# Miniprotein binders against q9h3h3: the designs that were tried, part 273

Target 1, 235 residues: q9h3h3
Amino acid sequence: EDGFTAEHLAAEAMAADMDPWLVFDARTTPATELDAWLAKYPPSQVTRYGDPGSPNSEPVGWIAVYGQGYSPNSGDVQGLQAAWEALQTSGRPITPGTLRQLAITHHVLSGKWLMHLAPGFKLDHAWAGIARAVVEGQLQVAKVSPRAKEGGRQVICVYTDDFTDRLGVLEADSAIRAAGIKCLLTYKPDVYTYLGIYRANRWHLCPTLYESRFQLGGSARGSRVLDRANNVELT
Short names: E, the ipSAE of ESMFold2; O, the ipSAE of OpenDDE; V2, 0.75 times the mean of E and O plus 0.25 times the DockQ between their complexes.

## First folded at step 20 (miniprotein)

Design QJ7 (at its last fold request DockQ between E and O 0.90; V2 from the best seeds 0.88)
Fold by OpenDDE base, look of step 21:
Structure QJ7 (fold): chain B 235 residues (1-235), chain A 105 residues (1-105)
Amino acid sequence: as target 1 above (235 residues)
Amino acid sequence: SEDAVRELFEKLIKLFERMMKRIEELLKKAEEAAKNGDTETAEKYLEEAKWLAIKVRIIIYILEEMAEQTGNEEFKRMAEELKRIIEEALKRLKEVEEKVKEARS
């Protein structure tokens, strides 16, 4: 990942946010309809721009599942951004602790487990597992990117309410692993996204807080979670 | 590569323009809804506009970081220009928000 690859992906994600989403909302739709919905809109076949022969004729930005307990609370993101700009102007040192404090102060505490998968059966199976976990209340909300024209990797995002709640973050990892997902997971607080921090930057801030690696026969959780900030294994 | 950086720059500018256009449309729709007494619809449009404004700022932050890392003065100047544009839009957004509040009262 040379250069600004992460920023390219971020720009694509933001562009996708402007297009219609395919949403299964467990608050309004019976759980019994999930399997039919998953069969209708497998993420490996749903195309970003509604290509001929795809399940969607119109552009789709994201495919998402909302759990019964899902409540969109993003906190004061505008205030966070204003405080960030003021902090930069102040010339004060900026550390991961600074960002954590800004996030807490403005109640911008959401974060997400991320996984990147090639289009195909493994992606669709992983998504189905995640979607079920969301509908069953083990996870709150998840989304997956549709298939790009170039056939690149698709991303699944599984959100948690509070990146400062280590137990909650670990519980989400466990639920993802229980769904049969064995790939590498990275956890990124949304505060870094809202501040445009995606990679190596002038402040040397790492936007990835945790890394989860699948482990055969190991912990009850089926993964090893590394705190990247402290370089400590949490499991 | 320099080509990849330029491609990203152009992508970000195009995205900014699309978002700003949408913000302006949303603000007009919100004002119209407020004038018609449909405050619920007006609030929905305002909320969408606010989220787009957040994303526009992210674009600016990315451009600022690109400018810092590359030393490209064009990127720096553009980031400053976009910052002025969004600040004006945010003022307009606040004005529309007050109109919606007035219509709700």
Scores: ipSAE 0.881, ipTM 0.937, lowest interface PAE 0.4, mean pLDDT 93
Fold by ESMFold2, look of step 21:
Structure QJ7 (fold): chain B 235 residues (1-235), chain A 105 residues (1-105)
Amino acid sequence: as target 1 above (235 residues)
Amino acid sequence: SEDAVRELFEKLIKLFERMMKRIEELLKKAEEAAKNGDTETAEKYLEEAKWLAIKVRIIIYILEEMAEQTGNEEFKRMAEELKRIIEEALKRLKEVEEKVKEARS
């Protein structure tokens, strides 16, 4: 294994953040235009750097859909980072409880369900279902990575506005499953991203808060959600 | 592997440099917009610069963890240097922010 795999992906994601995004914004664009937009920009064909044969000639960092109710509020991320740095020099123990409290204190409460899919029609179909759920109001905002030059898996991120609102996170999982998504989902609060905390970290923190697995005939919801931090099933 | 860790280190440095260059451009544009009385545009440039500064700090946190996990003193020294650079840029950001406030009032 090469090590720091999550950190490589994070660096690539931050670079992507700086490039142009392709956005369908339901707050300013009629919902009836969504299907045409999805057909124009399937994530399996939109390329990260504008490869030949792509619908895009310039780099694209992300493809995103904003719902009518999307009201971004990232909270006090700068204050969060300052408090984190002060905490580390204080000599106090760093635990999952301290991360949760930092997030609450600074109102950095967003998080995301993640899914990884190979390029192709399955990815495009999954994205289309998620995008429709966003525009219809079952989800607030989602994004998907474009196809990289080297190829490989792509990621769909479905955001929720408060990782401490367990019901809201589970409702988002349910909306994702209703769109026909059957793959493994993992949930990561944004606080871990803003503090650069990934799977292999010195504090043994678990940045993946929940895992969701689709089950045929084993659950009334069609999914089995596990709280990774407390090792308890929520469904 | 050692090659993958070195590749990440170099990738992070290049990303840091790109972000810092953009921050400097944004601060200059914010000052110019404020001098021309367009405080709304100046505030948009400042907001973008603040978000880039947040991401620069994430880069530094990743380097600090790399240093901790590998014991590599080069990574630790680089993280310390990058912290000095971003702190200086943040002082300039606050200075520009005050100029924008002054122009608004």
Scores: ipSAE 0.877, ipTM 0.937, lowest interface PAE 0.4, mean pLDDT 90
ESMFold2, look of step 20: ipSAE 0.858; ipTM 0.930
ESMFold2 (binder alone), look of step 20: mean pLDDT 87; pTM 0.858
OpenDDE base, look of step 20: ipSAE 0.874; ipTM 0.934
ESMFold2 (binder alone), look of step 21: mean pLDDT 87; pTM 0.863
ESMFold2, fold request of step 22: ipSAE 0.870, 0.870, 0.866; ipTM 0.933, 0.931, 0.932
ESMFold2 (binder alone), fold request of step 22: mean pLDDT 87, 87, 87; pTM 0.861, 0.862, 0.862
OpenDDE base, fold request of step 22: ipSAE 0.878, 0.879, 0.877; ipTM 0.937, 0.937, 0.936

Design QJ8 (at its last look DockQ between E and O 0.85; V2 from the best seeds 0.86)
Fold by OpenDDE base, look of step 20:
Structure QJ8 (fold): chain B 235 residues (1-235), chain A 105 residues (1-105)
Amino acid sequence: as target 1 above (235 residues)
Amino acid sequence: TEDEVRKLFEKLIKLFERMMKRVEELLKKAEEAAKNGDTETAEKYLEEAKWLAIKVRIIIYILEEMAEQTGNEEFKRMAEELQRIIEEALKRLKEVEEKVKEARS
C-alpha cells in the first residue's frame, strides 16, 4: 500500500460509520430468515450511496451480522486516547508493548480479521459463509463494506473480543477458513485504529499483528498464521 | 503524490466538519433532554457524541501524522486548530454529563 492508502481507507470507513447500516441481528431475528436477507442485500449489489437499481435506495455505511453472543463493549476508548496524547507529550519511547499495555489498561481489546475482495459472486459467497458462521455462533460479529461507485475492492471485517487471546484469534481464522474463504487475511487490533496508527507511522509500529495464508492440504486448520511481530508461524 | 495527499487532506477536513456539526447537535439535544428530565434520551445522545468525538480525534491523529511525514506546515496548523476545537467540545460534553447526573439525583 503506497503512501496514505491506509489513511484514505480509514477516512472512508469513518464516513461510512455515520450512515445507516443494514444489520441482521441473530439475537432478535430467526436464523431461518438469513438466506432471504442475504439474497435481498448481496454486498456486491448494495451501493454506498443508494444508486438507482440497487437493493438500497438510501446510503448504506456497512452491512453487518450480529451473533447471539455479540456485545458492543469497546472499553474506555476515550481514556485510551487521552493516555496516548499524554504519552506523546511525555517523550517516552513508544513500542508495540506500550500500545498493548495501553489497550489492556483501558480494556480496548477488540480486533479484526480483514479481507479485501473485488465486487462479484466471490465476495457475495464469502460474505454468505461468514454471515452463516456468525449466526451459527462460530463467529461473534462481522461487517462488509457496500459497493463503491468506482467499483473498488470491498472489505469484510470479522471481529474478535481480545487481540491478546491468541487462541481466540486463531479460532476465528479457522472459522473463516471453514466458511470456504481462501484469500489472504490480516489481523489488526482496534487500538491501532483508535490511535490513528497506520502503515509507515513515525513510531514504526505495525498495526497488523497476524497474517493468515490459505494452505492447500496437510494442515487441519487449512491456513498458516504468521505472527508478524515475532516473525514466527503459529500453525 | 502531492495531489493524492491534498485530496486526502480535504476529505479529512470535510469529515471533521460533518462530525463536529453532529456533535454540537447531539450536545444541544442532550442538554434539552436533561432539562426536560428525560435522562435516558440525554444519555443516548451523549453516547453518540462520545463516539463521534473518538472519530474526530482519529482524524486529528491522521492529520498530525500526515504533517509529520510531509513536513507540510499547513497540515500542522490545521491539526492544531482542530485539536483546540475538539478539546472545547470535550469540555462541553463533560459539562452536559454532569447536568445529566444531577438530573438523575
Scores: ipSAE 0.866, ipTM 0.933, lowest interface PAE 0.4, mean pLDDT 93
Fold by ESMFold2, look of step 20:
Structure QJ8 (fold): chain B 235 residues (1-235), chain A 105 residues (1-105)
Amino acid sequence: as target 1 above (235 residues)
Amino acid sequence: TEDEVRKLFEKLIKLFERMMKRVEELLKKAEEAAKNGDTETAEKYLEEAKWLAIKVRIIIYILEEMAEQTGNEEFKRMAEELQRIIEEALKRLKEVEEKVKEARS
């Protein structure tokens, strides 16, 4: 029993989904306005519930940037959930291959690189770099959590549209590193999120598909990426 | 950490209640919009309600896993109750969806 840390974060994320978002949408807003927007809403200063002295007077669930090429398609999530419930009563084994097939069948293919950073200038700098990469077209869409009252790490999520497209996932990792980010990154397909599968699950599934670690030595802004499902390095 | 598990349980219940209240509001708004011939607005309310229902199911899945891992019968009974509630809401969602489709056709 580990105290359900991931599930606490998931509950907070779902609550945040329901509150207003602060969005820079490159599809409707000129790129030249991005820097002013970033200065107005640094994630270390935007508060979850609109504390006095923050730039927001109302609750903010997420701060997000949508790129010009962002084309949202979540797939058949309702069908995915129904098939998942049927699978559990079928007597068939539940394995990583089973989850992959469900995701493919229902076209629920999106996933995200995650990074956790303490509030402060490093977080704001990392977010600004990610946001610029999105507006410039190297990444499609990203979001960052606002500052919680209790303090603690905030999360940046950088989405990709197909977790089975290994090259695309690795290209997103490279774009993140090119923005100067050196912390640990983990990649989680959205299928695990929609099925409520976190680290502590009865099937011993690993919801983290990839880990990316920044590496030094002869390569500018390189990464070592490990496929956690198969325990294979993808470098 | 029993305190952390209890806090998670209470957080999930509060979130479920908030989501279900919103689902019921959206379904009423969708029906009203459809009766007024505004099927585009009705469809947007239905879409938001469907996404909330997806998230409610995630809450139930988390609670079922908590019950499995802790052996706590209160968590199990609550997951069963929440499942009944969402199933009734999904039935009503389908009924409203059909009304909207009929108004569109």
Scores: ipSAE 0.851, ipTM 0.921, lowest interface PAE 0.5, mean pLDDT 90
ESMFold2 (binder alone), look of step 20: mean pLDDT 84; pTM 0.803

Design QJ9 (at its last look DockQ between E and O 0.84; V2 from the best seeds 0.86)
Fold by ESMFold2, look of step 21:
Structure QJ9 (fold): chain B 235 residues (1-235), chain A 105 residues (1-105)
Amino acid sequence: as target 1 above (235 residues)
Amino acid sequence: TEDEVRKLFEKLIKLFERMMKRVEELLKKAEEAAKNGDTETAEKYLEEAKWLAIKVRIIIYILEEMAEQTGNEEFKRMAEELKRIIEEALKELKEVEEKVKEARS
């Protein structure tokens, strides 16, 4: 809490946003070129600041794949932030329902499934599977962090366009599992990111909306998904 | 954890400075592009500047929470100063945006 771990990661992510990205854009690049691109830029070998022996000699903030139907629409984030500031001075209660309503009102509905993996074959294999799912149309857009100079875990983010559409979020989870991903997934709506609300917040809001755990057996989605806000299993 | 809080504070200030320098560059580029009749490029620079302003506000929100949780008045005063700086930059951004709109017409 006092260490502000999530906030450190957020600051690093915002710094990475400002550096160049390596992007495979299915809207302008044939799908047949994906495998070569993946082989050229495995996330375990692409370095954050451009080591001489890596595939990149310049800094890379993120490695990303945009699907054929990807249409960026962040909504009215400026208005969201203004309304948030006004709300805090109004004396009205701030609850998960308040955040949900702000997000809906300003059309800031995107969110992301997150997974954390150590550098190596497992990370590269997971990213390749996700990237293929994006190009094939099962997922819309994803990104992965490059390798940091100290090593440590890297993150894959798989975006969805509406966190209030529970079915759509669960379909994305299912597509991730179909790509062979078995690790823990957590889901965070972007509204929390834009309002700077992380684990350590005065309102005790929970920015992680869902957790997904791989399950053995015959479930259609192949996972067990928990709604963290309501402590309710969805599967 | 006190060392980690100080590291976060310094990291956020450096990031703010980098973002604001980029905003200044983008506003100048947007004005130049509009002067040359390239309003599409000008609008792209303005959109990037608006996104940086959004991220700057996130930095400020993090600083405000750090101040609340630690009771550190330095963090609170810095958050207030950064708010003043970004609001002045947003005023300049709006002025450039109006110039771009006029050039479009």
Scores: ipSAE 0.868, ipTM 0.932, lowest interface PAE 0.4, mean pLDDT 90
Fold by OpenDDE base, look of step 21:
Structure QJ9 (fold): chain B 235 residues (1-235), chain A 105 residues (1-105)
Amino acid sequence: as target 1 above (235 residues)
Amino acid sequence: TEDEVRKLFEKLIKLFERMMKRVEELLKKAEEAAKNGDTETAEKYLEEAKWLAIKVRIIIYILEEMAEQTGNEEFKRMAEELKRIIEEALKELKEVEEKVKEARS
């Protein structure tokens, strides 16, 4: 993807964060209501701005599912940003290791598996699988973007608590694959998002830490996970 | 394309303006809640304001990167201006946070 496409998507995501979310919270809502909620708000039909005939009459930023163990702990993101600005001013070399250390120091360890899907049955089915996995406790939290007017790809984000915990990241991949999702997955730590680091940045930092490819007939995980930083297969 | 970059720039500026307006509204609401002894409501507004401030900084970082990559001096100047604005808002946010803490005692 050439140019500032990632930054454009980031701006759209941030704009969406300001609008109301459709949330299924498993902590307060019985799991038995999930299927009815999914049927009411299929992400391929929920529109970003509440278009006529959509399930939503008002703008929706995200559709989200919170698991029983979901705790919104983002760490010290303000401190992270301040440290990042100071680091840039210092002229010190900035490496993936530098960002990892900043993230650890400020406890900003969350990350997400990302998948992009065209609107339609495959998206809704993928989302239903993810939502069920969240409610069943295999995943902690996930969100999906509503349908845009232009009919572009929608994104599903599946979060993990710690991008430095390789096992946790791999377990989330396994849960996503178990939900029947076969598309390409990319894993991005939130630290890169909070620092405005996207692809093609001046520091040549890759915000994608892992890539998962579906594998037919392969290992119990049904995927191959590549460490992009080290160019090593983890599975 | 240059046109695409300009469109992104304009989008980011508009987003910044909306976010900053919301931050100002939230800070006022937090102060009012704190004055009324509703510290729980005040904290909720402050937390939302903090998250918006984080996102505003992301916008600035994106603009700085765009400026660096394009060499566009307008983008650079704008990023610097927005940085000043958010720094002032962060000071105000901190002041309101202290008022809320005082109201909890």
Scores: ipSAE 0.868, ipTM 0.933, lowest interface PAE 0.5, mean pLDDT 93
ESMFold2, look of step 20: ipSAE 0.861; ipTM 0.927
ESMFold2 (binder alone), look of step 20: mean pLDDT 84; pTM 0.796
OpenDDE base, look of step 20: ipSAE 0.860; ipTM 0.930
ESMFold2 (binder alone), look of step 21: mean pLDDT 84; pTM 0.800

Design WL1 (at its last look DockQ between E and O 0.92; V2 from the best seeds 0.78)
Fold by ESMFold2, look of step 20:
Formats: structure tokens, C-alpha cells, sequence
Structure WL1 (fold): chain B 235 residues (1-235), chain A 85 residues (1-85)
């Protein structure tokens, strides 16, 4: 209660979408420039509102890296939202299954792995690893929130293009782990974000579809990825 | 489609190969913990590559994965042996 989760922070960050983003776009910028860009804009130092002493003098909503193969396709978000409104007034039950069908029908299939880290060197190091993985083609697109409040956590979002492609979601988990990320990861399909469905929603929907835990010790080393909807392990 | 699955397979195999090379470098400098991590990451990628090879029904792709898995497992056994000593 009241604490920030990675999902909560990602949802709050949607409010920042309208402010300018700091973007490294591998489709138009040489990979050799990435390290200089990362050094100029560490997420622990980039401020949400552009303090005069920070690297950015203007507000920043998100810091993002687009990979060479990034092909944006949000799908039919307008149609999705209209169908969602109609569904709410129809008397039909609202379940994870109906949300999945709505997302498929309107081609809103993207989703994201989320991780929450405190500001500082660990956050900047994790982001740098993710950004390199994106530019190298192991991941398609990622973003990280700027620093907004002292002591608060920041969120890294790593996108995949189809939450129904479980193998592709696991491929992204593998790439995230290979970048040295050992913390808990949670996965939220974008359909929940576009419909404003957060953890404490009136339909009791769980926006976290997958959960990844990583272990180096023991005989089952690696990621353990749980499908929250079916309560089964994918790995 | 099939061509996309092959591209994903090749990406995972290249990732695993790079991770195993880095693990071998870590072993040479005596950094057993780093070597172990890298081998585990390689095995994670190879597990997914194996799944793709099975979906494609391609015995040559499956053999490539199995050879890399054997290499990774030999390295991991060496790391575990050295940690026990």
C-alpha cells in the first residue's frame, strides 16, 4: 500500500508522455555515439522538470533508445478505446480474456518488462546495459523515467511487440538478464496502459501478466518466469 | 513466419556464442563468478534457440544448439569443479 511498484511507476509515467523525450535513435544515429550520449544524460541526473544544474534545462518526460529494427505500431488504439467504452456499458463481464480479445482485435499487442531501481550508479549502469542491448539489436526499444523526487525509484521499460508471443517475451527477458539485470521484472501489456487499467482497478484485473525472478544459485539457475494469468511457470 | 523464426534463432545463437567467449575470458583471469553468470546467460539463450529449432523441425539447427549447449555445460562443470577445490 502507498509504495511505488514498477507497474505503478510505469503508469504514472504515462502522464509524462506529453513532455519532450530525450531519444537515442539507432535508426538514424551511429552506434559509436551511444556511449557519449549515455554519459551526457544519465537517468539519475536527468530531471523531470529541467533544473538549471542538471544536464537538461527543459522538462523531460522520458529517456529512450530506439533500436535499428524498431518499427512503431501501436495498433488501432482509438478503436480499442471505443470498444472498451462500449464493453463497459454492455453488461458483458470484463475479464482478462475479454481484454486479450480486445487487444488482438485492435492489434494493440505491444507490452513491456518493467524494473524499478533507486537513483544512482546502479540505475545508470543498468540503463546503459539495456541501451547497449537495444542498439546491438537484442532488444527493440526501451525507456527510463527521469529523476523526479529525492529517494524515489525510477522505472526502466523494455518493450516487446507482441505479449501473446510468449517466446518473444522470454527472449527479451533473456536479453535483459544478459545485460546484468538480476532484479524482479514484471510484464504489462500495453492494452492495460491505453485503457488506464492500473493495479487498483474496479474490475480486479491484474495488469501484470508475467513475472521474472533470476537466481544464480541452486540447480535451477536462470530466470523463473511465472504466467500470472494461468499460475504456471513458463521457464 | 519461418524466415523470422530463423532470424530469431540466429540472434540467440550469436548471443550465446559471445557470452561463452566472455565466460572463457573470465575463466582465464580466474573470475569464476563472472564466468558462471555468463554461462548461465548463454544457456538461457540456447534454451530459447532450441525451442525455435524444434518449432522449425530443422535437425541441423538443433545440432548447432546441442553443440553449444555441450560447450556451455563443459565450461560450467569446469567452473564448479574449480569452486569446489
Amino acid sequence: as target 1 above (235 residues)
Amino acid sequence: DREELIRRFERLVRRAERLLRRAEEALKRGDLETAEELIIYALMALKLAKWIAEMLGDPELLERVEELVERAERLLEEVERLKRE
Scores: ipSAE 0.797, ipTM 0.930, lowest interface PAE 0.7, mean pLDDT 88
Fold by OpenDDE base, look of step 20:
Structure WL1 (fold): chain B 235 residues (1-235), chain A 85 residues (1-85)
Amino acid sequence: as target 1 above (235 residues)
Amino acid sequence: DREELIRRFERLVRRAERLLRRAEEALKRGDLETAEELIIYALMALKLAKWIAEMLGDPELLERVEELVERAERLLEEVERLKRE
């Protein structure tokens, strides 16, 4: 069940990338307009296909917020994919280290913290917190999936520029937590998405590099970030 | 890049300071749960700031972080005290 849902979510995410986005760009829009924009386009009400009565009449792939320092750099995705095909054909072992090296070589270094939330007030509140953090320069860019017809969980993606920069990954986790988000976070490099590496892949690669758990009580207060590849806590 | 690390440090410190101010305000309102949460967020930011200061080998930055950590810990102790009363 978990594998099919992950591939389906990934295919949907790729398809959604091709549809129009609702974007708040802090580089061009005053921060004072954010609250009105959030009120106009709450993620729980924005529908994937522009259903009647939704805030959007047209299909929406993603709702996104761009920070002041946002610069889109996707690297050489085509070169990455070609190198990946060649690697598969070679029969050489594929490891997380192999993927890291491919990502570095082709400058495909972006990654994202992911959180999955049910549609509703909690999602909209979480998104508002993230959007504010982006506009305030605590985060660079974030997006949230619109509401699907099936009423499934929506995903918030918070990007970092470099998944190999552990400090940057931890900074983003800290900022997400400071926005009031307490749920489980998983970190996935975009290279894994571009190469079609999902749960239960034939290479047994874990598509999640990091996991963050937040705890308010007990001896270990705060966020615990686990490196899944090495099974080491970073925090 | 040293300059980038300094920018990151300053961002974390500013976040922590803002969170601590908000925690103090929550404490004044008697909202102990919110105060505690905000302090924890501040401590998270300060932990990363400390790491950066250590990477930079800058004693002045370390001192600034330590002062803020001490402030956060004092506030946390106060919240914990008030939760027990």
Scores: ipSAE 0.824, ipTM 0.936, lowest interface PAE 0.5, mean pLDDT 92
ESMFold2 (binder alone), look of step 20: mean pLDDT 88; pTM 0.875
ESMFold2, look of step 21: ipSAE 0.704; ipTM 0.905
ESMFold2 (binder alone), look of step 21: mean pLDDT 88; pTM 0.870
OpenDDE base, look of step 21: ipSAE 0.755; ipTM 0.911

Design WL10 (at its last look DockQ between E and O 0.92; V2 from the best seeds 0.83)
Fold by OpenDDE base, look of step 20:
Formats: C-alpha cells, sequence, structure tokens
Structure WL10 (fold): chain B 235 residues (1-235), chain A 85 residues (1-85)
C-alpha cells in the first residue's frame, strides 16, 4: 500500500509540474504585494483542476514563491537518467553513495524539505510563513500543492540548492522552524525523484535523507535533524 | 567560499537578533509561550552561526555569537522562571 501510494503521489507531482503554476516572484514583484497574493490564492482553496468557486479557473500544478536569490538550476537531468539506466544494466550495487556521486557528476544537487498538512487554516498559515521567509531571503524557493478533489493532505516543499551541503540543509530547517512550523519535516534530494526512487524501491534505498522533528518542551528544545542513512543526529 | 560563509553567518545572526527582539516584546506582553518559541528559534540560528564562525576560525564572529547566545539563554531562563510562578 505504501509503495503504490508513493509512486502515485510521485506521478501526480510530475504531472503537476507540467500544469500552470501560480507564482509570486520576489525578483519582479514588490514584497508589499505578498499579503494580497496570499489572500487571493490560499493553498487550501486553490484547486488542482480549477473547480467552480475556486480562486483559479484553470488547472494549477503548484503554488510557488521565488526569492530574490532564486536561480533555477536543474543540472543535467537527462545525463543523470542515462547514467542511471547504464548503472542498472551493469548490475553493479546501487547505494546512497552511488546516487550521491551521480547527482554530483551531473550537477543535480537540489533537494527539498517536505511537510504534509491537511487543507485548512493551518496549511494556509504555514504557507504564509514560508512564503514570507522566502521573500525575506531566509529561503530561496518554496512551493505548495493545490487542493485535490479527494481532500487529501497538501505538501509544502522548501528547496535547498545542494543536498550535499549539510549546513545549507540545516539552515533551511532553522528558517522553516522560525516561520512557526512545528510538524515533521522530511528531506528528499530531487535526484531520487528524477530516478523514480520512492518508498519500497527494489534497491531498498531510503528516499528520505534527513528527518527533522521539533520540540518546544523538555530538556532538548528545538529542532532535531536525523541523518536517516547513518542514523546520526546532526543537531 | 569564505565570503559565502560570512553571508550565511550574517543572515543567521540577523535572524536571531530579530527573533530575540520579538521574544522580548512577547515577554513584555506576558506571552511566555511565544517568547519561548522565539528564543528557541533564535538559539537554533545561533548554533549554526557558531558552527560557521568555528569553520572560519574567526574569534570576532565567535564572540558576537556567544554574546547573542548568552542573551538568548538569559531570556529563556526568565521565561522558564515566569512559567513556574
Amino acid sequence: as target 1 above (235 residues)
Amino acid sequence: DREELIRRFERLVRRAERLLRRAEEALKRGDLETAEELIIYALMSLKLAKWIAEMLGDPELLERVEELVERAERLLEEVDRLKRE
């Protein structure tokens, strides 16, 4: 059940990437317009297919905010995929280290913190916090999935430029937490998405590199970031 | 890149300073929960800033972080005290 759901969610995410995006670009739009834009396009109300009465009349794949320093660099995704096919054909062992090396070689280094939230005020509030953090230059880029017909959880993705830069991953976690988000975060490199490596994959690779848990109470207050591959806390 | 690390450091420090100011304001309002949360966020940022300062081997940056950490810890102690009363 978990594998099929993960592949389905990935296919949906890829399909959503091809549909129009609602974008606030801080490079071209004054930061003072952010609140009006957030009010116009609350993620809980924006529908995937432009349902009647939604803020959008047309299909929307993602709602996104681009920061001032955002520069899209996807690297050589085609070369990555070709190298991955060749590697599979070779019968060589595939490890997290193999994927890391492929990512580095092809400059496909982007990754994202993920949070899943039910549609509603909490989602919209979380998104507003993230969007503000992006516009303020605390984060580079973020996107949120629109509301699906089935009313499932929506995902907020907060990107970092390099999943191999542990400091950058932790900086993004700290910024997300500072935006008021307390839920579980999982970090996934985009290379895993491009190669179709999901939960329950045949290589037994964990697609989540990092997990962040936040706690206000107790002896250890703050965010705890776990390296899932090594089972080591980074914080 | 040293310059990039310095930029990252300064961003973290500015975030922490802003969070601490907001925490002080929350404390003045008697909003202890908000104050605590903001202080914790500041400490998270300062921890990373400290790591950068250590990587750079810059004693001035370390001192700046340590001063802010001490400020944050004092505020947190005050919040914790007030929560117990």
Scores: ipSAE 0.842, ipTM 0.945, lowest interface PAE 0.5, mean pLDDT 92
Fold by ESMFold2, look of step 20:
Structure WL10 (fold): chain B 235 residues (1-235), chain A 85 residues (1-85)
Amino acid sequence: as target 1 above (235 residues)
Amino acid sequence: DREELIRRFERLVRRAERLLRRAEEALKRGDLETAEELIIYALMSLKLAKWIAEMLGDPELLERVEELVERAERLLEEVDRLKRE
């Protein structure tokens, strides 16, 4: 039921990672070319498998923008995975604190803000705003899924380099909001992805660490960011 | 890392300054909704810049942030006043 839906989505995400990506790399491409690239490849029209009439003729797993200062560092993923297997056989409890410690020990610290939007103008507009923020240096790297079947939601991922740097995660939230994004955001550390731990996992772990809600009215105008692990508002 | 914190502070302040200039332009053309949004985004950026200034213990950086916050708050009061008219 709900559990097998999450397993199916995880498998689809892994398959997308292996297919070709459409990338705008600000480190090698002039910023003046961004608008044309965005117009050519709106995420609501770029199809997963290169359907007739789409701007892509071949499969696309992800559409991505790399910022000028983007410096990828996945950390010791192999060591992380080995330590994870050893932990599972150790008999010790598996908790969010355990995952945090593994991530720190193996330097797998990246994470991402996520937003889910239906195909169409709102998705394309949101992506364009995020892409501009990346090229302008306000964010480091982002990706968006291509269009799949009718009615399927697409996801924009905005990466940060250290989920333990809560201020840095809030800085990314503020940059996302300044790009005009008002929808719910959830934050997931990459350690959960590398270990294959998704929402309906057998350990009942919650890979969502932070949640951001935005509002214009009232005394708390702006983002309200909650730390789900400690049940504390950070903003 | 002190140098990294200063760099993050400057980025946040520069963003806020650009947002406030855009808010002032929106206000001049009567686009009160856009002005309000931009001021709120600027205040979000300034709140984080203030936290960094406090972490650094640097009164000059804190004073720069406070000046911009006062500017943003004056603009927001003006937008709120004009919406009542």
Scores: ipSAE 0.804, ipTM 0.933, lowest interface PAE 0.7, mean pLDDT 89
ESMFold2 (binder alone), look of step 20: mean pLDDT 89; pTM 0.874
ESMFold2, look of step 21: ipSAE 0.753; ipTM 0.918
ESMFold2 (binder alone), look of step 21: mean pLDDT 89; pTM 0.874
OpenDDE base, look of step 21: ipSAE 0.842; ipTM 0.945

